# Designs tried in a protein design chat: VH-VL binders against q9h9l3. Part 317

Target 1, 176 residues: q9h9l3
Amino acid sequence: PRKMVAIDCEMVGTGPKGHVSSLARCSIVNYNGDVLYDEYILPPCHIVDYRTRWSGIRKQHMVNATPFKIARGQILKILTGKIVVGHAIHNDFKALQYFHPKSLTRDTSHIPPLNRKADCPENATMSLKHLTKKLLNRDIQVGKSGHSSVEDAQATMELYKLVEVEWEEHLARNPP
Below, E stands for the ipSAE of ESMFold2; O stands for the ipSAE of OpenDDE; V2 stands for 0.75 times the mean of E and O plus 0.25 times the DockQ between their complexes.

## First folded at step 17 (VH-VL)

Design ya47 (framework fv_fezakinumab)
Fold by ESMFold2-Fast, scan of step 17:
Structure ya47 (fold): chain C 176 residues (1-176), chain A 123 residues (1-123), chain B 111 residues (1-111)
Amino acid sequence: as target 1 above (176 residues)
Amino acid sequence: QVQLVQSGAEVKKPGASVKVSCKASGYTFTSYYMHWVRQAPGQGLEWVGWINPYTGMEFYAQKFRGRVTMTRDTSISTAYMELSRLRSDDTAVYYCARSGTYYYDSGPRFDPWGRGTLVTVSS
Amino acid sequence: QAVLTQPPSVSGAPGQRVTISCTGSSSDIGLGYDVHWYQQLPGTAPKLLIYENSNRPSGVPDRFSGSKSGTSASLAITGLQAEDEADYYCQSYDSSLEGWVFGGGTQLTVL
């Protein structure tokens, strides 16, 4: 396999009325879907809204969670120099306060051939859940107990693999 | 018209603090990061740090940690950089500059720049 | 010390071509981070000249072009004009420093 990983982060609400999205969990998987990192992360600010329906985060997960500064260092050590795959990955990078090189970033929410395979408009931003169901025949993000960032990262890597050859050739001809 | 308007020149004694402002107009203030870059007279550009105006989160270059604080006031679309415990070698023009927050829209290039604020530190 | 290395000066006659180099390392340009270039006229703020290695903002003439290879980037100016006399700075992002880094600047003199 290549030096490629997939990432998915979960955020909780901090700040006034919980409007600020703060990192509370991060999962990273390798090319084969094996977990390289999966930790609950303690934000430096008071959590106002756990956003549990989507994040899957509860107060119990904050007990012994890794402090943000330490977790960020660990995560960046894994991401640096690798091709990083994600879905709407800019949200994950913003939560990490991290700039990954554009040339090494792959966002499955912005890959036209992937939408085409799913019988969706090439320009549309489709959810990870929809693309995974259409192309992998797999249901993710099921129920009201929140999402699994491990499951989401694994699905994201598998989706990218469907278009990897075609998209890497496109990027070689049209460098970002 | 996207503009960044900075506060006027400051003269400070060693050990004092200075607070420079940067007022943004012509765009959604909270949709872009604000950077601070300084330039000593006759010298090159040096990045100080950035702030996310939406969240208030800031990130500073290692050299300035413990001495610099970046804040913002979203009600007046203004960013601030405060540098404390000033030394004579902090004498510089301090610029604010806008960047995008992720790769698909505007990217991390600095555009536009404010006109700069000269901070002179002397006894 | 500047993190990115540029020659301190470069010169040329009107109509000639000059090239300004910008050398980084495996933690910045070599890691795949884009290079941006800024022009600073005397007494003014820097202005974006080239972004994301080779793109020109609206209003920048095609006499200015950028390229990137390995750990280095280059700014080429063709058909030199007197008004091109300025300081030129390259910029990238460095993963080890977790911040934006600039070259030391190159003073262009039009003879």
Scores: ipSAE 0.550, ipTM 0.840, lowest interface PAE 2.0, mean pLDDT 90

Design ya48 (framework fv_fezakinumab)
Fold by ESMFold2-Fast, scan of step 17:
Structure ya48 (fold): chain C 176 residues (1-176), chain A 123 residues (1-123), chain B 111 residues (1-111)
Amino acid sequence: as target 1 above (176 residues)
Amino acid sequence: QVQLVQSGAEVKKPGASVKVSCKASGYTFTSYYMHWVRQAPGQGLEWVGWINPYTGVEFYAQKFRGRVTMTRDTSISTAYMELSRLRSDDTAVYYCARSGTYYYDSGPRFDPWGRGTLVTVSS
Amino acid sequence: QAVLTQPPSVSGAPGQRVTISCTGSSSDIGLGYDVHWYQQLPGTAPKLLIYENSNRPSGVPDRFSGSKSGTSASLAITGLQAEDEADYYCQSYDSSLEGWVFGGGTQLTVL
């Protein structure tokens, strides 16, 4: 059987007006929520907007941050061959410049049974904060000092576990 | 109309360097990856590496590390591949090819391809 | 050596069906990476024929189809025509090599 991990990344703004999202932190947790990886990452481009309210990234975090290419190598060693769970996970993979196999990818923003359990429209893209509050009765991403990618990865894994049996059965019958 | 236009054929001596260009048009140059693939006469396709034109970050196949350098100039939407310390077995057609950066935007497939640049290495 | 294994040649008569196999390993196709297929007509650049195992780009006739199972993929061509004479390459990603890999190519001859 394949191991399962959950990932959440924080991005900062680079490029014109800070509109491009560049990887600045990555957290990976195992099935039980234990942290396997959590590092600040130095983007290869000039940071225009730290997006601190959401990312929690500040200039001080960049001083000893792991260079992007090194961090990417470390992260990919953890993800390779595993089922990877995330929320709107294609943004994380895009920031990593990485294509994870679709058959091993689980996106909690695109799992209809999860929305159904939360009394939300099956085809809507619901935020991680909303689903976590509705289904786990827990508040995440609280305050204005930025999100914790560790907290987000842990919440994402717990959300997936609520529908794991049902969704894995669905995927076995309807391969991606 | 998405198009990749490559520079013309080159003839080089062993030990020299060659720099091939690939000019993109019809799309946002920095929104897609650029790959380089070569094909020796009568042989198959061999992936050389890729560059992200936005960041300038490059990744190479192990075989070419230390001899290949990929760069780009965003002001003219042009990617470059430079191969140094040329050997006769580097004789090949070198292609550039575009890929997406995630599955919903063309994914990792190579489309389009440039028409290729023949590089001949001989004494 | 090519990382993905294809037969070096296949042949068929007009109107017939041919299939071209592409065999990988547990580090590429077997790991779940998609397979793409390219057609290369003599003297031209490769052209995308099939992507993500079974999808056709605009302009590719439905005579061309792809499939994937386990560590292998297959390209099927039905209603074979003289203009289909070309080299066909499969492609995937290999996690152990950390890069894109191609099959050795299959030369299709229309008899």
Scores: ipSAE 0.757, ipTM 0.901, lowest interface PAE 1.3, mean pLDDT 92

Design ya49 (framework fv_fezakinumab; at its last look DockQ between E and O 0.94; V2 from the best seeds 0.85)
Fold by ESMFold2-Fast, scan of step 17:
Structure ya49 (fold): chain C 176 residues (1-176), chain A 123 residues (1-123), chain B 111 residues (1-111)
Amino acid sequence: as target 1 above (176 residues)
Amino acid sequence: QVQLVQSGAEVKKPGASVKVSCKASGYTFTSYYMHWVRQAPGQGLEWVGWINPYTGFDFYAQKFRGRVTMTRDTSISTAYMELSRLRSDDTAVYYCARSGTYYYDSGPRFDPWGRGTLVTVSS
Amino acid sequence: QAVLTQPPSVSGAPGQRVTISCTGSSSDIGLGYDVHWYQQLPGTAPKLLIYENSNRPSGVPDRFSGSKSGTSASLAITGLQAEDEADYYCQSYDSSLEGWVFGGGTQLTVL
């Protein structure tokens, strides 16, 4: 049996016009929702747009943030060899500049049975907020002060647990 | 067309440093990772490390840490690999090669490759 | 040292089939990382032959095919031709080394 964790990252805008998403916070929780990692991370490039309404990142969070290279090493040690659950998780992996094995990756934005339980089209990409409200009767990402990556990671793990048995059986029969 | 053009052959003495260049054309230089791979005469391929030309983030195989440095100049779409404290067993052809940044972006496969730069370390 | 294990050589006659194996471990191929294959003709740079286990780049004949199972991958070449004489390398990613790894290479001789 393989251990499972959930991840959620917050990104800020770097590069021309703030177009590039750079890692600025990462939260990782275990199967039970306990926090294994939660750090603010200093991007190697100049931050053009904090995207605070969505990220919750402010200039103050960068003052003592962990440099990207160090944070990446810490995060990868936690993720290596584990089943990693996330929502639109490719964004998190790209921000980490990391290739996680497809067979150990679970993306709650692309699990047809999960959408089916939420009365949503199976092939649509539904937001984490919508799926959490519909299936767990919980409101996340409330207000305009930015999202909590801890809250998002915890919600993501709980959502995956709703379809875990069915989806793991599907993947065993239909390897990615 | 996509091309990687490398600098010419080098002959160095033990203890010296060598800096090899790889000039990219035909694509957006900052949208792909650049890898360096070496091949000693008659031997196999050995991965040295990679750099993200956009962020400047670099990462090296453990064997080369402390002796190799990868850099880039985005104004001329050129990547560099510098290897210091050269030994005779560093004699090899050094290749640059491009990869995607994630699975939907050409993935981690290496394509194209430069033609290689022969570095000879001899006394 | 090479991290992935390949036989050092393989031989076949024109028109025959050969298979080149690539054996990894639980930290690379066995962990689910894809396998890529490169062909290196004498005096040239390696060229991508197969990517993501079984896909062919444009211009690679369907005589070349790849597969992956467990901790191992295989490259199959059917209808061998003299021009197939080359070194063949498998490649994957290793989580313990946090880097790309290659097989030791297999020299194909067409008899």
Scores: ipSAE 0.801, ipTM 0.909, lowest interface PAE 0.9, mean pLDDT 93
Fold by OpenDDE, look of step 19:
Structure ya49 (fold): chain C 176 residues (1-176), chain A 123 residues (1-123), chain B 111 residues (1-111)
Amino acid sequence: as target 1 above (176 residues)
Amino acid sequence: QVQLVQSGAEVKKPGASVKVSCKASGYTFTSYYMHWVRQAPGQGLEWVGWINPYTGFDFYAQKFRGRVTMTRDTSISTAYMELSRLRSDDTAVYYCARSGTYYYDSGPRFDPWGRGTLVTVSS
Amino acid sequence: QAVLTQPPSVSGAPGQRVTISCTGSSSDIGLGYDVHWYQQLPGTAPKLLIYENSNRPSGVPDRFSGSKSGTSASLAITGLQAEDEADYYCQSYDSSLEGWVFGGGTQLTVL
């Protein structure tokens, strides 16, 4: 069986009016929730909007941030060959400018059994915060300090573990 | 219509540099990756590298690292590939090709392609 | 040079079915990365023929089909026509190289 990791990234706004999401922090945890990676990352473009309210990223975090190319190499080394779990994970991969195999990707925002377990419509896109509260009885992304990518990655992994057996069986019968 | 227009053929001496351009039109230049692929006469396709026209992030095949530089001018939707220290085996048609940024955005498939730029390296 | 392996040439008579194989490794096709196919007519640039293993772009006839299994992919052409004479290349992504890779190409001759 392949190793499994969960990833969560925080993005800042770059480009005109800050509409482009650029990677500014990445956290990766293993199956047990242990942190494998957690770094602030310096985007290659000028930051227009730190999106601090959500990202938790501040200008001071970028002073010693890891250059994007370096960070990307480190992250890809961790992700390669693994089942990667994330929430709305396509955003993370886009920010990484990276393609992970579909068959090795698990997006907790698109797992019908997970939504069903949370008494949500199976085809709805629920927030990580909502699912975590409903299924883990835990509050995440609380306060004004912004999100914790480590906390979010851990929550994502825990959520997936609730439906892992069922979902993996489903995927085995219905490969992408 | 989506179109990639490349610069004309080049003839260079060994040791020289060549810079090929690829002008994009018909789509948002900065929303797609630009790849460069070359094909030696009578040979197959060889991936050289790619660049994100928006961020400027670039990545090259190991074979070309240190000799290739990919750049872009977003103001004119043009990508550039410069290859230095040219040698005879660099003689090839060089193609630019577009790909998406993720699976839902045309993915990693190359479409469309430029018509190619012949670069001949001869003494 | 080519990471993906294709037969150098295949041939068929008009109306026949031909297949072109593309064999990869555990770091590309075998890892789960999709395969794309390109057609290159003589003296022209490559053209996307099949994407993500089995999808046809607009304008590509349904007599072209693609499949993938394990570490290999296959392009099938039914009802072979003279205009199908071209070089065909498979493509995927190799995680070990952190880059895109092509097959060596297959020259299809219509007899």
Scores: ipSAE 0.881, ipTM 0.936, lowest interface PAE 0.6, mean pLDDT 95
Fold by ESMFold2, look of step 18:
Structure ya49 (fold): chain C 176 residues (1-176), chain A 123 residues (1-123), chain B 111 residues (1-111)
Amino acid sequence: as target 1 above (176 residues)
Amino acid sequence: QVQLVQSGAEVKKPGASVKVSCKASGYTFTSYYMHWVRQAPGQGLEWVGWINPYTGFDFYAQKFRGRVTMTRDTSISTAYMELSRLRSDDTAVYYCARSGTYYYDSGPRFDPWGRGTLVTVSS
Amino acid sequence: QAVLTQPPSVSGAPGQRVTISCTGSSSDIGLGYDVHWYQQLPGTAPKLLIYENSNRPSGVPDRFSGSKSGTSASLAITGLQAEDEADYYCQSYDSSLEGWVFGGGTQLTVL
């Protein structure tokens, strides 16, 4: 069987008015929640807005950060051939400039059975914080110093496990 | 109309360099990737590499690393491919082609293609 | 040698069905990467024909269809017409090569 990992990324603002999201941290955990990767990453573009309130990224984190091209290579070697779980995961893959196979991708922001477990509309896009509190009785993203991508990746994996059997069967019947 | 307009044919001697241009119009240049693909006479298609026009991030097929450089000028919506230390077997038509950045943004498919630029390398 | 394997040529009479195969490996098609198909008419640039295994762009007739299974993909053309005479290329992504890869191309002849 294919191994499964969860990913979460933190982005900074680049481009005009800082509205474009560029990768500045990536965390990957295995099925058991052990950290496989956790690095600060230096974007190839000038950082306009660190978005620290949400990202937790500060100027000091960029001093010894891994250049994007090197970090991307390291991350993709971990992801290759694996089922990758994330929350709004399209943002993570766009930031990596990478097309992971649709059949190996799981997005906890768009799984109807998971929403149903949380007593949410099946087709709604629900936040990671809300789902984690409701279904795991955990508070994540606490405080004003930014998110922890390790914490968020771990929560994402635990959420997927709640629906893994049902959703994997669904995808087998309905290949993406 | 989404269009990719390439520079004209080039004739070069072995050991020289060539720089081919690809001007984009009809879309937001920095929102899509630009690929380069070549086709030797009577042969198939061969992927050379890509550039993200927004960030300048470039990535090349292993065969071309060390000889190819991909750049762009966002002020004129133009991508460039430069190939150095030319050999006779670099004689080919060089195409630029656009792809999306994620599945719902036109995906990894190549559409449209430029008309191609013939580069001839001969003594 | 091309990374994806296609037959060098296929032929068919007008009105008939032809199929063009595209065989990859466990590091490309077999790993789940999609297959795209391009038609190249003589003297012209390639043109997108099928994307993401089976989708037709606007303007491509429904007599063109694509499918994928295991490590292979297939392009089918029904109701064959003289204008279909062209070269056809499949394309995917290969994780071992870290790049986009093409088939060697198939020359379709309409008899």
Scores: ipSAE 0.785, ipTM 0.904, lowest interface PAE 1.2, mean pLDDT 92
ESMFold2 (binder alone), look of step 18: mean pLDDT 91; pTM 0.936
OpenDDE, look of step 18: ipSAE 0.879; ipTM 0.936
ESMFold2, look of step 19: ipSAE 0.747; ipTM 0.894
ESMFold2 (binder alone), look of step 19: mean pLDDT 92; pTM 0.938

Design ya5 (framework fv_fezakinumab; at its last look DockQ between E and O 0.90; V2 from the best seeds 0.00; counts 0 for: pae E 2.3 > 2)
Fold by OpenDDE, look of step 18:
Structure ya5 (fold): chain C 176 residues (1-176), chain A 123 residues (1-123), chain B 111 residues (1-111)
Amino acid sequence: as target 1 above (176 residues)
Amino acid sequence: QVQLVQSGAEVKKPGASVKVSCKASGYTFTHYYMHWVRQAPGQGLEWVGWINPYTGFEFYAQKFRGRVTMTRDTSISTAYMELSRLRSDDTAVYYCARSGTYYYDSGPRFDPWGRGTLVTVSS
Amino acid sequence: QAVLTQPPSVSGAPGQRVTISCTGSSSDIGLGYDVHWYQQLPGTAPKLLIYENSNRPSGVPDRFSGSKSGTSASLAITGLQAEDEADYYCQSYDSSLEGWVFGGGTQLTVL
C-alpha cells in the first residue's frame, strides 16, 4: 500500500493587480497528522497582495522564506509516489505548477460519500471549514490571523480517513 | 480557432544561438502551458521544456539545461525558445505545443502543435 | 534512448487490427501517470490522437482506441486504412526526470 499525505497551500497575489496566485506557504502532513513539511515560500516575483486575511501570510514571513524553485523541488520529492489528499487540491497543484497522477490524488472537496456523511448534496462542492465542523465537530480557519495550512492539511486528512475504506474501494472498482 | 504560429526556418553555425518564436491565438495565452519539443531528421520526439506564460516559470529537460532559455511576451501572446552553443546534433524541427495547467484544463496532453521550425546547424 | 519503449515498426493490411505497445517504468506509466498518443503523418506536425489513456479528441475515429495497464499502454487501430500510415508516439510524465517523455515512435505501414 502506498503512503498517504495531505497537503495545503497558501497563496499570495502577484503580477498585475495581484491576480496571479503564487505559492507562499506549503504544509504537508502524514497519515497521522505529523508535519512532514511546513515552509514559507518566496514567490519569484514581487508580492502585490499578501491576502493575509485568508492566507495568514505577512511580509515578515517572506524574510527567510524558501525560494519557490527550491521549495518546489522539496515538495515534489515528498509527494512523488504517494497518495496525496487535499481540499480543492487542484489549486495547490496549480500553484506548484505540478502534475500528480490522478489515480494518486484525493480531493476531499469532491468525494460524494464524504458529502453524504455531512448531510450535504453528494455532487456539491463543500468548504473544508464546513465539512470539518460537521464531521469532526472542530472549528478551523477562525480568527483574523488567516488560515493555518498545517491545521487545514490535518483536517483534510482526518476527513478523508472517515471515508477512506469506502472511497478506496470505489476507486479500485472505478479507476480514473 | 486555436493556432500556434511559429517563426521561419533558421540556419546557424556551430556555437551560435537560435531563438524560435511561437505566437498563440484563439485562446487565452496565459491559461495554458507552452511546451517545446524537437525532432531530429528521421528521429523521434524529444521534449525540451515548458513555460507557464502566466507566472513565467520555466522548466527544462536535464539535457538542455544551461543552453536553453524559454521566455514569453504576454502582450503579444508569444513564447520564445532560445538555444545557445548550437551543435550539429541540434539540427531538428522544433515544435511548440500547448497543454493545460491542470487536468481540468486539458491536462498535460499536447494540443495543438505548431507547424514546427526547422533549425539547421552546419558549418 | 527514449524513456518509453515502442516497437520501431508495425504493419497490417487494410481492414486489419494492429496494436502498438508503449512500455514505461515505475517512475512514469507505472507510477500512475496518464498516457497520450500522437499521430504524425509524413511531413506534418504531430497531432493528438488519444489523451488520458483512452479518450479520443473530436475528429478522431473510433477505430482508434487506447488502454493502459501496469507499466504499459497500448494503441489499437481497427479497420486499418491507408490513411493510417504514419508514425505514432506515446507520451507520459516521468517523475524522476520531472518532465514529459515520449516513446521512440512506431512507424505503421499499411500493406
Scores: ipSAE 0.883, ipTM 0.937, lowest interface PAE 0.6, mean pLDDT 95
Fold by ESMFold2, look of step 18:
Structure ya5 (fold): chain C 176 residues (1-176), chain A 123 residues (1-123), chain B 111 residues (1-111)
Amino acid sequence: as target 1 above (176 residues)
Amino acid sequence: QVQLVQSGAEVKKPGASVKVSCKASGYTFTHYYMHWVRQAPGQGLEWVGWINPYTGFEFYAQKFRGRVTMTRDTSISTAYMELSRLRSDDTAVYYCARSGTYYYDSGPRFDPWGRGTLVTVSS
Amino acid sequence: QAVLTQPPSVSGAPGQRVTISCTGSSSDIGLGYDVHWYQQLPGTAPKLLIYENSNRPSGVPDRFSGSKSGTSASLAITGLQAEDEADYYCQSYDSSLEGWVFGGGTQLTVL
């Protein structure tokens, strides 16, 4: 039987004017929310903008961070063959420079039944913070010191569980 | 309009190296991955590796690790593949091919391809 | 050596239907990775023919079609024409090899 994991990544700015989003932290949790992976990751190019207000990444985190190529290998080994849940997950896969099978991908930012439970427009893109507050009665991403990718991955898994049976059935009828 | 123009044929001796170029035009070079694929005479296609021109990240097929280096020069929209310690079985046409960085960016399909660069390795 | 298995050759008369199989494994097509198809006319570079299992790029006739099921994919050509004589390659991603993989190629002969 397929296992399910949730992933969340934090990105920093690299490239000209810091406009490229490069992976600087990745957290993966299992179905129960236990942490399977949580590492700071050193991008293969110069960091121009740590984006700390959102990413929570600071210069000190990079001192012993795992180089991107090594971290990517570790992460992809965990993801291979699994259903991967994320929020706006295309950004995470783009930062990993990896194409996970569409049939094994779940994006909580665009699951109509989940939006419906939150009394939101069915096809709108909703923030993780908003869905978590409405459906789990919890505040995440509190303050201005940056997001926690562990907290966000755990919230993402909990949100998916609310619609898992319905959405898995839908995807079986409507393969991506 | 989108096209990939490759450098000319090369003849090399065993043990030498070769550097093939691929100049892109008609699209934003840094928004797509560049792949290298080779084809020995009368044989099928073999993936060599890829580079992300924006970040410089590269990944090579295991067979070529330690012998291949992929680079780019974004100022002239050009990708390069260098293969070292050449052997006679490296004789092939070497193609560059473009792919998207995610499904919405044209996805992992290879389109377009360069016309290929023949590299001949003989003593 | 090819990672994906294709028949070495197929043939058909003008107007007929031919199919070309592409068989992978549980680490590539069987994990849900898409299959793409390329046509290579004699002396030319490969050209994208089918992408993401069944989609046709602009300019590819609708007599070319693709499908995928389980660990295998198939390219079908109906209304076979002399200009279809070429080599055909399937392509996917393989997680065990951590890379892009091709079939060995199929030489299509129009009789």
Scores: ipSAE 0.602, ipTM 0.860, lowest interface PAE 2.3, mean pLDDT 91
Fold by ESMFold2-Fast, scan of step 17:
Structure ya5 (fold): chain C 176 residues (1-176), chain A 123 residues (1-123), chain B 111 residues (1-111)
Amino acid sequence: as target 1 above (176 residues)
Amino acid sequence: QVQLVQSGAEVKKPGASVKVSCKASGYTFTHYYMHWVRQAPGQGLEWVGWINPYTGFEFYAQKFRGRVTMTRDTSISTAYMELSRLRSDDTAVYYCARSGTYYYDSGPRFDPWGRGTLVTVSS
Amino acid sequence: QAVLTQPPSVSGAPGQRVTISCTGSSSDIGLGYDVHWYQQLPGTAPKLLIYENSNRPSGVPDRFSGSKSGTSASLAITGLQAEDEADYYCQSYDSSLEGWVFGGGTQLTVL
């Protein structure tokens, strides 16, 4: 059986008008929610917009941050060969500039049974905050100082565990 | 239409450097990765590396690290591959090719390809 | 040597079916990475023929098809035509090498 991890990344704005999403923090937790990786990451491009209200990233976090190329190598070593769980995980993989196998990827924003349990339309894209509140009765991403990627990764793993048996059986019959 | 137009053939001596260009048109240059692939005469395809034109992030196959540099100029939608310390076995057609940045964008497949640039290394 | 293994050549008569295999390992195809196929006509650049195991780009006829199982993939060509004479390359991504990898190529001869 393959090991399973959950990931959540924080991005800052780089490029013209800060429109490019560049990796600035990554958190990875194991199946039980224990932290395997949590580092601030220095983008190779000039940061135009810290997007602090969402990312929680500030200029101070860039001091001693791990350079992108080094962090990417560390992160990919953890993800390789594992089932990776995330919420809207394509954004995290794009920020990592990485293709993870589709058969080993689980996106809690696109799991119909999970929406069904939350009394939401099966094909809707629900936020992590909403699903966590509905299904785990827990408030995450509270306040105005940005999100905790550790908290988000932990919530994402717990959400996946609610539908794991059903969804893995579905994927075995309907490979992605 | 999407096109990749490469620079013309080059003849170099062993130990020299060569810089090949690939000019993109018909799409947003910064929304796709640019790959470089070479093919020695009568041989198969060999991946050299890639660059993200938006971020400038570049990653090379281990065999070429220390000898290859990939760059881009977004103002003219052009990618470059420079190979240094040329050997006779670097003689090959060098192709540029486009890929998506994730599965939703076109995925990791290479399409389109440039017509190739023949680089001949001989004394 | 190429990372993915293909037979160096395959041949068939017009109208027949040929199959080209592509064998990888646990770090590429066996890990779940998709396989893409390219056709290279003599003197030309490779052209995308099949992507993500079994999908055809616009303009590729349905007599070309792809499949993947375990650590291997296959390209099938039915109703073989003289214009199909070309080199065929499979491609995937390898996690150990952190890069794209190609098969050694298969030369198709239409007899």
Scores: ipSAE 0.801, ipTM 0.908, lowest interface PAE 0.9, mean pLDDT 93
ESMFold2 (binder alone), look of step 18: mean pLDDT 92; pTM 0.939

